# VHH binders against q924l1r178to360, part 5

Target 1, 183 residues: q924l1r178to360
Amino acid sequence: DFLDVYHGLRRRSHSEVITHLRRASTFVSHEKLRRQLTDLCTKVQSGTHPAAQDVLALRDCFSTYPLGFSQLQASQMRALSQAMLLTPYLPPPLLRQRLKSHTTVIHQLDRALAKLGIGQLTAQEVKSACYLRGLNSTHIADDRCRAWLGEWLHISCSLKEPELSLLLHNVVLLSTNYLETRR

## First folded at step 1 (VHH)

Design M1 (framework vhh_nb_b201)
Fold by ESMFold2-Fast, scan of step 1:
Structure M1 (fold): chain B 183 residues (1-183), chain A 126 residues (1-126)
Amino acid sequence: as target 1 above (183 residues)
Amino acid sequence: QVQLQESGGGLVQAGGSLRLSCAASGFTFSDYAMGWYRQAPGKEREFVATITSGGSTYYADSVKGRFTISRDNAKNTVYLQMNSLKPEDTAVYYCAAGFEDLTYREYELLSEFDYWGQGTQVTVSS
């Protein structure tokens, strides 16, 4: 099934993205932010779903070296592309441009969804919105998908253009441990 | 040593033209996609144009129809021909290189081969 293939690609990319974040954290100049980023990565790798406020607290790390869009390395961009179900086989300039363009479109859609109110979405629309944003939503209950989308929108709608690298990484950070609880 | 060196920047009047060059060394130029990016003061670096090793071109919507990217593999040089320049085109322009023929696995193994030049300033007066 196509979903099984896509879920496999996403799972493989999660570990790579978190590994890149941990390595990049050593180059974060602000000691408190460096510790917060390292702690978040450790918890995510240990199976913990991060709180939205803990993710949002890191926004400043993603506007500057080493985690701003212009500073992302080719291997990080390939892993992030795979997490978004986009081909990673493009040259780095095209990977960066495409990731930035797709993240910008998602950010614009997020503002529209927040204005509409997620209560207006059908169960299928909520699941599809979550899937587009990195969650393997197929077998997750509708109410849990709606709660997850609320967490995503809280982060997304708080971010400004220079901070959109955080929204891109949120595809992995918010999705990795938000697992199906049914058989 | 991989090196990208931009040239051709300067001052130009609105509606004018300018041609940027990027001389590359230290890698097999014909195997790489080449691109141009720009950064205006206080703004993020944005994509301008790219040309693949096979010669396919892609442009940002803001420059489509006005800018043309080309390459000369014999000279290891990529060019950006900028026509109908606007004050909004004022920025530092950067040359970049990247592989396009490697599999995802090979890209993953090599990592860190985004190569960037030092940039060249383009200023368009109104």
Scores: ipSAE 0.000, ipTM 0.096, lowest interface PAE 18.1, mean pLDDT 80

Design M10 (framework vhh_8fcz_2)
Fold by ESMFold2-Fast, scan of step 1:
Structure M10 (fold): chain B 183 residues (1-183), chain A 128 residues (1-128)
Amino acid sequence: as target 1 above (183 residues)
Amino acid sequence: QVQLVESGGGLVQPGGSLRLSCAASGFTFSDYYMNWVRQPPGKGLEWVSGISGSGDSTTYADSVEGRFTIIRDNDKKMVYLQMTSLKTEDTAVYYCAKDHLTYSEREQLLEFSGMDVEGQGTQVTVSS
């Protein structure tokens, strides 16, 4: 069905985004941050679901060079667009604007969800919220989706606007190895 | 034979300006992203700036954003780095570097391209 096709497209884009992150890690000047980014990419590539703490530790890499919004290259933005199920074949300035706008809207919705409390969402609402944020939620149990959304909100609500490139990459980082996202 | 020849470095006081040049040969220049990379004394290589094959897209390291401008002239097969408001921390050997993949190949494959640093570099020294 259509969802299986979309899940396949997302899985391909996940590998591309992680590859881009690993390449970008070579341009991180601070040894500790470079090691933390490299370690996280290695763990994700080996099938490990990252802890929110480990993702948040990298925020400085995503607010400045090499992974801030203004520093993303066209191929990185195309892969991220595909992870969000957006059209990837636009000129780079339009790709950047589209990704920034979508990430900003998600960040704003996240603040509202945190205020509401995720326990108030129906099963369908929690699955839809997860799918919008990068998780292939169709065949994942409701309680697992709700737990994942909690992890997402913990990261999202900690971030400032200049750090939203990390939230965009979290579409991949938090989703790739979560239970039942792979076949 | 890919050849990259950097020039334009020198000694300058803090707050000064320099324009670096890179002459490229041995490949289809307009097909590749071009970068400037620097190596401060006793440290590793640091990426500084990049420009797309068409010149339509530029990127900068946070440490140089607003102070440096990357430009290319495809007819002359040149890439330039205009540096203003120089700081002592900008002291380094500056290298011109081409991406490993062509711009078109990278976009078609949706892959990030690494860089090849192949020139001898040009020394920039910001005194004091």
Scores: ipSAE 0.000, ipTM 0.105, lowest interface PAE 17.9, mean pLDDT 80

Design M11 (framework vhh_8ghr_2)
Fold by ESMFold2-Fast, scan of step 1:
Structure M11 (fold): chain B 183 residues (1-183), chain A 128 residues (1-128)
Amino acid sequence: as target 1 above (183 residues)
Amino acid sequence: EVQLVESGGGLVQPGGSLRLSCAASGFTFYSSYAIGWVRRAPGKGEELVARISPYGGSTSYADSVKGRFTISADISKNTAYLQMNSLRVEDTAVYYCARDFSSLTYREQEYLSGFDYWGQGTLVTVSS
């Protein structure tokens, strides 16, 4: 039941992250992007798995107020830490630095993994890679985990350094409604 | 500051047992990182011996040690262990505890590119 505890903590954090993201989306200054992000959050809260292209199209929202790394509030950073299975019990400046460092490490790893090719990974390796990136992969078939990792890498490898807040939020956006993770 | 400190190395006879400990500080085991034991023998290069994901309890082992070695973690103590049984002369090596951010176990093994923090190493000598 130890694994169930971790899965429960992740699922609860997902709801908080999406709620924070939806709330923050109304403050995005670019009207078209604000509408697109609000719509994405609404669909995700309704149980829809977002298309990687739809997530990637919103990358500019995550380099500015309110969704850039430097603009994240303590409550948002605590929920994101829990989604990544990191301790949320740090002061806000340390939460921000740790989230940025962890996200940068994952981004660097993602580029190496894309060069290797996900078809080269074993079933155990692909499930572990997905779990590290936010997917509760225990009950998901290996081929579906591999497909999910492909979606993740497509987004991750397209992002620039100022946009890494999107990769952090992607821990929730790609995971919460994927196949058997919700039901 | 992230630190990994190994202990428990020493001299042991063939067929004997030894338990290595890896105490972690500066991060917690309910983070997303895995812990690996990597050994380096004279002239052999690096080999990932065992890996554990403390948050999930998943373990993996090199074929050379399967059935003989067991990796475990005590999350409350923030410590990982490598229980080594039925030791052979060829197990003689410096054993390193390392934090693995990559979640990959064997595909990146040649370069150990997923390992971001390493302990100082502990020497295990198997001889009569």
Scores: ipSAE 0.000, ipTM 0.119, lowest interface PAE 16.9, mean pLDDT 80

Design M12 (framework vhh_7yz9_2)
Fold by ESMFold2-Fast, scan of step 1:
Structure M12 (fold): chain B 183 residues (1-183), chain A 123 residues (1-123)
Amino acid sequence: as target 1 above (183 residues)
Amino acid sequence: QWQLVESGGGLVQAGGSLRLSCTASGFTFDYYAMGWYRQTAGNEREWVAFITSGGSTTYADSVKGRFTISRDNAKNTVYLQMNSLKPEDTAVYYCAADLTYREYEALSEFDYWGQGTPVTVSS
């Protein structure tokens, strides 16, 4: 099945993105933000689902060097593309442009979803919205997908345009440890 | 239902030309960006050429000036015209479609690939 293939690519990309974030954290000049980013990455790698407020606390790291859109390295952009189920086989300038454009569109759609209210979405609409935003939602119960989308929207709707590299990385940060129903 | 089918590969001598075709079925072709990629045994897949839904093109440095990508939306087909072929162009060539973001339709139509068409360039 094609979904199984894409789920495999997404899972592999999660580790790559988080590893890149840990390496990039050493270049964050602000000591408090550097520690917060390193701590978040360590917790996510250890299997912890992050709180929205802990993700939002990092917003300033993602508007400047080294994690702003213009500073992202090719390997990181390829991993992020895989997490978004986009082809990673483009040259770096096209990867950057596409990731920025796609993230901007998602951000705009998120504002509309927040106004509509996630309670108005059908189960299939919720699962599709989650899948587009990085969650392997196919085998996750719709109530859990709806709760996840609420967490996503809380983060997304709080961000300003210069901070959207954080929203892009949130495709991995919020999705990695949000696991499918096992029963 | 959604498929990409490549054709036009084959054997050719160095300095020759080939035209590859990729025909799409089961979706609205003109909405999508299309690309050509190639892969040799033991190596990662590399991009060759890309054409947006609006018709803008980009090429890998290794093929620039020799290859031309084009599309015919009436036929749901993307083409790769390969001129001045070199032995190092020997590979399996794949076409791929890249979705423009459509909320609520992502699950069925993400970045599909064709099955590939082999190209062998002899010296």
Scores: ipSAE 0.000, ipTM 0.269, lowest interface PAE 10.7, mean pLDDT 81

Design M13 (framework vhh_nb_b201)
Fold by ESMFold2-Fast, scan of step 1:
Structure M13 (fold): chain B 183 residues (1-183), chain A 126 residues (1-126)
Amino acid sequence: as target 1 above (183 residues)
Amino acid sequence: QVQLQESGGGLVQAGGSLRLSCAASGFTFDYYAMGWYRQAPGKEREFVATISSGGSTYYADSVKGRFTISRDNAKNTVYLQMNSLKPEDTAVYYCAAGTYDDLSYREWEELSYDYWGQGTQVTVSS
């Protein structure tokens, strides 16, 4: 069905985003951060779901060169758009504007969700929230979706505006290896 | 009508320098990644250098430290400054433009090209 098609599109974009992150890691001047980013990419490519703490440790890489919003290359922005199921066929400045706008809206919604509390959401609401944030949630159990959304909010609510490129990449980093959605 | 026009090629002695220019028209230059590629007689076309819409650069290992790519968005022009030229640099040099910065990645370089110039000959004598 259509869900299988959408899941396939997202998974193809995940590989592209991780490839771009790995290449960008060679331009990180801070040795410790470069190693941490390289290690995270290797972990994700090997099929491992990253810990929220490991993702948050990279925040500085995503607020400046090479992975801040202003430094993202068009091929990276195209792949990130595909991961969010947005059209990638725009000029690079418009891709950047839309990705920043979309990520800002998600960040604002995340702060509201944290105040409301994840326990107040229905099973369907949790699955929809996860799907919007990059997880193919259709066949994942309610409790596992709720746990994933908790990991997402932990990262999201810790980030400041200049660090939102990390939240954008988190659409891929947290979703790639989380539970098989087809069984 | 889209056009890429290369200039600045010619004859030069080994150790010399040349500056290639590519003037672009008919599209929104600022949004495009720009690249330089070359083809020597009897060889396949090879990547030389690229510059993204944001100004990030990537070079082939054979030209690193000798060539510099730059762009002037006000003039819709991309440049290739070639220093310490070698006879092995003899080739027709082509300007290319892509809607995505995919020109930075060799596996996708042909598929990233929206437009190609006609080429300019560079000959380096020993």
Scores: ipSAE 0.000, ipTM 0.109, lowest interface PAE 17.6, mean pLDDT 81

Design M14 (framework vhh_surovatamig_d1)
Fold by ESMFold2-Fast, scan of step 1:
Structure M14 (fold): chain B 183 residues (1-183), chain A 128 residues (1-128)
Amino acid sequence: as target 1 above (183 residues)
Amino acid sequence: EVQLVESGGGLVQPGGSLRLSCAASGFTFSDYWMSWVRQAPGKGLEWVATISQSGSEKDYVDSVKGRFTISRDNAKKSLYLQMNSLRAEDTAVYYCATESLTYREIQYLEDFGAFDIRGQGTLVTVSS
């Protein structure tokens, strides 16, 4: 099954993205934000699914140095590409451009989904939407996928364009510890 | 116009070493990420290793980690692959490649690791 290969790539990318976030936290000048970012990374690494409010509290450090789109390093962008199931094998300027474009499209789709209401989506549409946003949704129950998409949309629809680096990192933060459920 | 010429392949015993070279011309080599890909007899193309423009960042397929080292010399417009502790399963034609700029919808993923391959490759045979 080729999906197993891509699920493996996503899982391997999770620890890499979190490691990059922990390193980047040392360059966050705002003491409270630095503390909140390191706390969130520690909890995620320990198996905790983060609350939307805790993710949103970090928005300011993803719009400026060190975690804004223009500050992301090639290794960070490769790991994020793997988490998005995009090829990481591009030159860094094109990695950045593609991640930025993809994240912007997802943000625009999220606003449309919020207006439509996620209750209007079929089970297959919900699973596909979750998969596109970083969740390995194939073996997760429809109700759990719909709930996860609701958490994603709460975060996404609260963000402004300069903060979309946080939405990109949310692909890892929100999906890493969301448990698979049986049918 | 773009030319990539691989060399350094040959017959080697298991546990041996080889160093592959790729000479690039017709483009600004230092502007491009470069990769090694291989094709074993009767198999499709497999990505092996990638190196960034400056050489500071590198990636490898799991089966060669710790055994292969990718490097580049931008002044000489050359890409290298140092292969140590060679195994029978490393037998393949090795190609150097520029990264492809193909983007696909995530739900299909068909072009993952797509590459531009211009040369004839260099054959590596690991046999007793």
Scores: ipSAE 0.000, ipTM 0.126, lowest interface PAE 13.7, mean pLDDT 81

Design M15 (framework vhh_5c3l_4)
Fold by ESMFold2-Fast, scan of step 1:
Structure M15 (fold): chain B 183 residues (1-183), chain A 127 residues (1-127)
Amino acid sequence: as target 1 above (183 residues)
Amino acid sequence: QVQLQESGGGLVQPGGSLRLSCAASGFTFDYYAMSWVRQAPGKGLEVVSDISGSGGSTTYADSVKGRFTISRDNAKNTLYLQMNSLKPEDTAVYYCAKGFEELTYAEREYLSTFDYRGPGTQVTVSS
């Protein structure tokens, strides 16, 4: 199915996003945050699904230097666009604008979904919502997709507008290893 | 509606060459990235190569780098894959696919209903 093609394209972008995050960790001034970012990247690369609180602990790295929207390089924005299922073939200023706009709309939708309650969504709606947010949901049971969406919403609804670069990177961080982590 | 039609597949000996074509219609061809995707017998889908709408950027899977070349002719709405130094491991059905595209939120919420690849063309490399 065509969704499997999209899954392949997304997976190609994951390694590039994680490589960029590891490189960016060397520019984090606070030792605790630098260690937390490095540890998260190492665990994700080794196949571990991160806990929501571990992701949220990094929010300051994504609101200013080094990983705020204005600091993202063209290659990073192309990889993130691929993870978001957006064309990466635009000039860098337009890539940045589009990534900010789409992430902002997702953030607003997330607030609405949290108020509605994810229990009100059909199985098809849950899977589609997860796919929009970076999870390759086609072969995942709807109850697990619903649980993943809950984790996503917990993170998303905790973030402020200047921190939305973290929400954008969650397209990779929360989705890469979901199937490989068992409770 | 989007239509993609592959051609050019066939049987070749190891070390041989084939050129695949994909005729596209129903969308603004030069506005979208395009991909070649393959499925070998008993295996999952593999993205072989992709190309930007303008043709200015290309990528290749490690398994085909240096042997395959993706190109496009936007005046003819046609995508190509030149396959050189073919190996038995290249035996697969090859599909033309619209690559990354900007989707509306309504479309994303119902992605499972969309099918955007062609019917495929068989490539068999004799061992």
Scores: ipSAE 0.000, ipTM 0.219, lowest interface PAE 10.9, mean pLDDT 81

Design M16 (framework vhh_8ghr_2)
Fold by ESMFold2-Fast, scan of step 1:
Structure M16 (fold): chain B 183 residues (1-183), chain A 127 residues (1-127)
Amino acid sequence: as target 1 above (183 residues)
Amino acid sequence: EVQLVESGGGLVQPGGSLRLSCAASGFTFSSSYAIGWVRRAPGKGEELVARIYPSGGSTSYADSVKGRFTISADISKNTAYLQMNSLRVEDTAVYYCAKGGSFDELSYREFEALDYWGQGTLVTVSS
């Protein structure tokens, strides 16, 4: 039914993003960063939630070549749009601009939420915040949504404007155990 | 090397207050999914008393302590606290500071996923 199809498509979009990240690793000349990116992809694909420090260690790969906003290929931008729960049916230049603008707004909202504190949000407000950031929060318990949002904010608030491509990929990197349907 | 050191336990009369501290080394709270306080009384199993998610500031409490206990964390000092008010005889237990691993570990396997525990601090509530 629709929910099974929807979750199948999300799993495919996440797999596509990881595949693009693995391919991008071959273009990373810095040996340590290349190994760290490959290791992170392996960890996420094996179902292990990555540590924030492991994600943040890759920030340089996402500020310039190969994974900066200007270097993202059309197929990768479509997969990222689907992961962020946005339509992928735009021409590549508009798709890139939309992803950049959307990610910038989310980064600004993240700073405000971190200052407010997640504990101030109602259960529904937390679920809505997660949904905006690309997590389908419909069948996810409040406590798990709050924890996910907390990790998102930790990474987000550590990033500078040139590094926001990493924030865009963060929905895929932090969603290892959130693509499962409710039993 | 990960280490958690609890302090602040002791003997207190019913209705009294104590503040427990958990000093962490070998990791930063900003990199942890959650920091929690777990207690074990003689003849009872482990009870997760309070949990804080340092990155977002969200907290949760067991019904048995709701309204009486407050968990907090000082990220700059890498120290977590449990403020315990209106203490009851039933609060007598060894209190452990515990670090969760990744979100996967802590969320799906609550007590089993707590990889790093301190040695505990004894709280005795007795007249």
Scores: ipSAE 0.000, ipTM 0.123, lowest interface PAE 16.6, mean pLDDT 77

Design M2 (framework vhh_surovatamig_d1)
Fold by ESMFold2-Fast, scan of step 1:
Structure M2 (fold): chain B 183 residues (1-183), chain A 127 residues (1-127)
Amino acid sequence: as target 1 above (183 residues)
Amino acid sequence: EVQLVESGGGLVQPGGSLRLSCAASGFTFSDYWMSWVRQAPGKGLEWVATISQSGSEKDYVDSVKGRFTISRDNAKKSLYLQMNSLRAEDTAVYYCAKDFSELSYREAEYLLSFDYRGQGTLVTVSS
């Protein structure tokens, strides 16, 4: 199956992103936030789907060193690009610019989508929206995809522009362990 | 369906020139950043050059700066790579690649499932 190939590539990038986050957490100066980030990464790595409030609690970690957009390392940006199924072969300044631009567009679309209401989307539109945002939605039931999009929008619409590095990492954090059904 | 068809490769002597073309179909070409990537015999993929939607931004891998020029024609849905002063190290299969940077969510599922590279065109630089 052609989709299974892409799902495999995305899953490998998820592991890499979480490993980068875990390592970066040691450089978070605030001890309580560092512990919360490390704990979240450990739970996600072990198969736990994080609660939206637990992700949002980390917003301050993603506006400053080491997890703000301007501080992301090339290897982390390549892994994040792969998680979004984007070409990871750009030089680091262009990877950063593209990831920031793409995340900003998604954030703007999310605000519009929240105003429209996700109930207005067809099943296929919901699955496509989830796929764009990092979820391997093809084999997930429509109602579960809609619930996941609701969780995504709750996080996204709560974030300010300086915190959008968290939205970028949420492509992995919210997607890795969400319910999947196989053929 | 998304299709990318590369052409223009061939055998050239060191110092020669080639112009590669990529014909795109099945998507709104003008909405996407486009890239050229290459794979030399026995090696992995290497990014070569990138161009923005309008063509206003371009970047290149250091080894080809000043020798290669990337361009596009949105009306013709075509991407180009002008290669000058070719070296033996440029020998590779060259692929046209599409990024997923400005796509609406309505199309995302189908486009993300596609191989973003075409079949490639072989460039051999030797005597």
Scores: ipSAE 0.010, ipTM 0.261, lowest interface PAE 9.7, mean pLDDT 81

Design M3 (framework vhh_5c3l_4)
Fold by ESMFold2-Fast, scan of step 1:
Structure M3 (fold): chain B 183 residues (1-183), chain A 127 residues (1-127)
Amino acid sequence: as target 1 above (183 residues)
Amino acid sequence: QVQLQESGGGLVQPGGSLRLSCAASGFTFSDYAMSWVRQAPGKGLEVVSDISGSGGSTTYADSVKGRFTISRDNAKNTLYLQMNSLKPEDTAVYYCAAGSDLTYRERQYLEEFGDYRGPGTQVTVSS
């Protein structure tokens, strides 16, 4: 019943994903986007929770080379699978299919949640929704989880299908440094 | 191209036996754990059994433990499920899936196995 091992696996995957993002920044041809991606990675590694607008500013490099879904390498997909709490031990084509499928379902659910309004969700529903989307919500107060879900939905509902690689990486970017409140 | 193709399903009477097969292609079969999952009419997906890449470790759902046996033949790229003492409640579509030890198992979204499984084979246990 203790989820500490899952929380540990997820936290370890965060460092790996951010390292992959930093490496991928060297292949971004647009200098402004390259700098924005590098700056975001530096802030996240330094313990800063990113603003939704800073994440969304990167959308173009997640819809094409180098970070579009079809360009993700096996090692990147394995780290992202661990961040989603999924086994990384699948053939690369199946890793890609599974990550794309899960991200597409989350995106569809997000549109439904936005229409419903996050104020309509119970405390348990909010915490479960956050956990599914990458936040270790167990010790975070309900109001803080609801605020985080609002940030997630703002990003998610702004994205188009070709940009869903950013939503997948947002599992790490938005959750890594969000504060845990225990009382 | 990665492909998983199940076979061996059919109609069987309670107490009978069936052996399911899954032919895998497009990847190094022995490097990956494999699972059998099932979906009964109007219900979600249930993980029935999984087996490590070497075949050295297996697990079973409590509902099938002692009745079902998972095995694999890495030389033939084939996964098997031997089903004995079948019950009406075993009626389901059975899917072969790549991977096991899914850290999200038994959660609501387990139904979203989706596209890393084969097309399935129907098992019906009825008199």
Scores: ipSAE 0.000, ipTM 0.267, lowest interface PAE 11.2, mean pLDDT 82

Design M4 (framework vhh_8fcz_2)
Fold by ESMFold2-Fast, scan of step 1:
Structure M4 (fold): chain B 183 residues (1-183), chain A 128 residues (1-128)
Amino acid sequence: as target 1 above (183 residues)
Amino acid sequence: QVQLVESGGGLVQPGGSLRLSCAASGFTFDDYAMNWVRQPPGKGLEWVSGISGSGGSTTYADSVEGRFTIIRDNDKKMVYLQMTSLKTEDTAVYYCATDLSYREIEYLTQFGGSFDYEGQGTQVTVSS
């Protein structure tokens, strides 16, 4: 159906986003941070699911040049839009604004979810929350989706407004290699 | 309720042309991007082309770039796919699909809703 088409676009967008991150890493002036970002991208491309702490360690790269929201290039924003299941067919200023708006709303929802506690969510609600945040949750068991949402919320609730570009990229970083064998 | 009705398919020889049409109803048409997707016999779905709500931005799959043109008429609530230089590999059922807005994605993911935003399709056959 149509959702299968979107899932296919999302999977293809993962490779593009990670490629853009690797290229952007060469412009990170902080040597240790540049190495950590490059290493994370290499491991993700090799099929490794990243630890939440390793993702959070990169937060400073995503609040300034080159990976802050205002520094994202059109091709990066198109790939990120596809990962978010949003149309990439808009001009770059509108892509940027929509990605910022969508990410801000998710961040606000995450604070509410953390307050509620993920244990209060039904299986259907957990799967839906994961799907919105980048995980193709349809065939993943409820307990695994709940664990993934916990990892997402740990990252999200640690981030401040200027760092939300990391939350946007987390749609790819946290979902690409989670549990499911690629078919 | 989102309703999409495709038409314009048929049998055509290689190198020929066809124009596909999609009539939309049940939503604010000009607020949404529109897409064409296709399913060749025995294969999965392939995204073909997309157009922004205003019509100011278009994108195409590499396989159709330079041969197909997507157009929309917001006054008539129509989207079209102008196909030229058709190849046997273009044989497929073609579907019109609306883009999911943030609000619709949120609704689907939080409440498990479903929408009929994919039409029944129109068959394009490019013969020898």
Scores: ipSAE 0.000, ipTM 0.146, lowest interface PAE 11.4, mean pLDDT 79

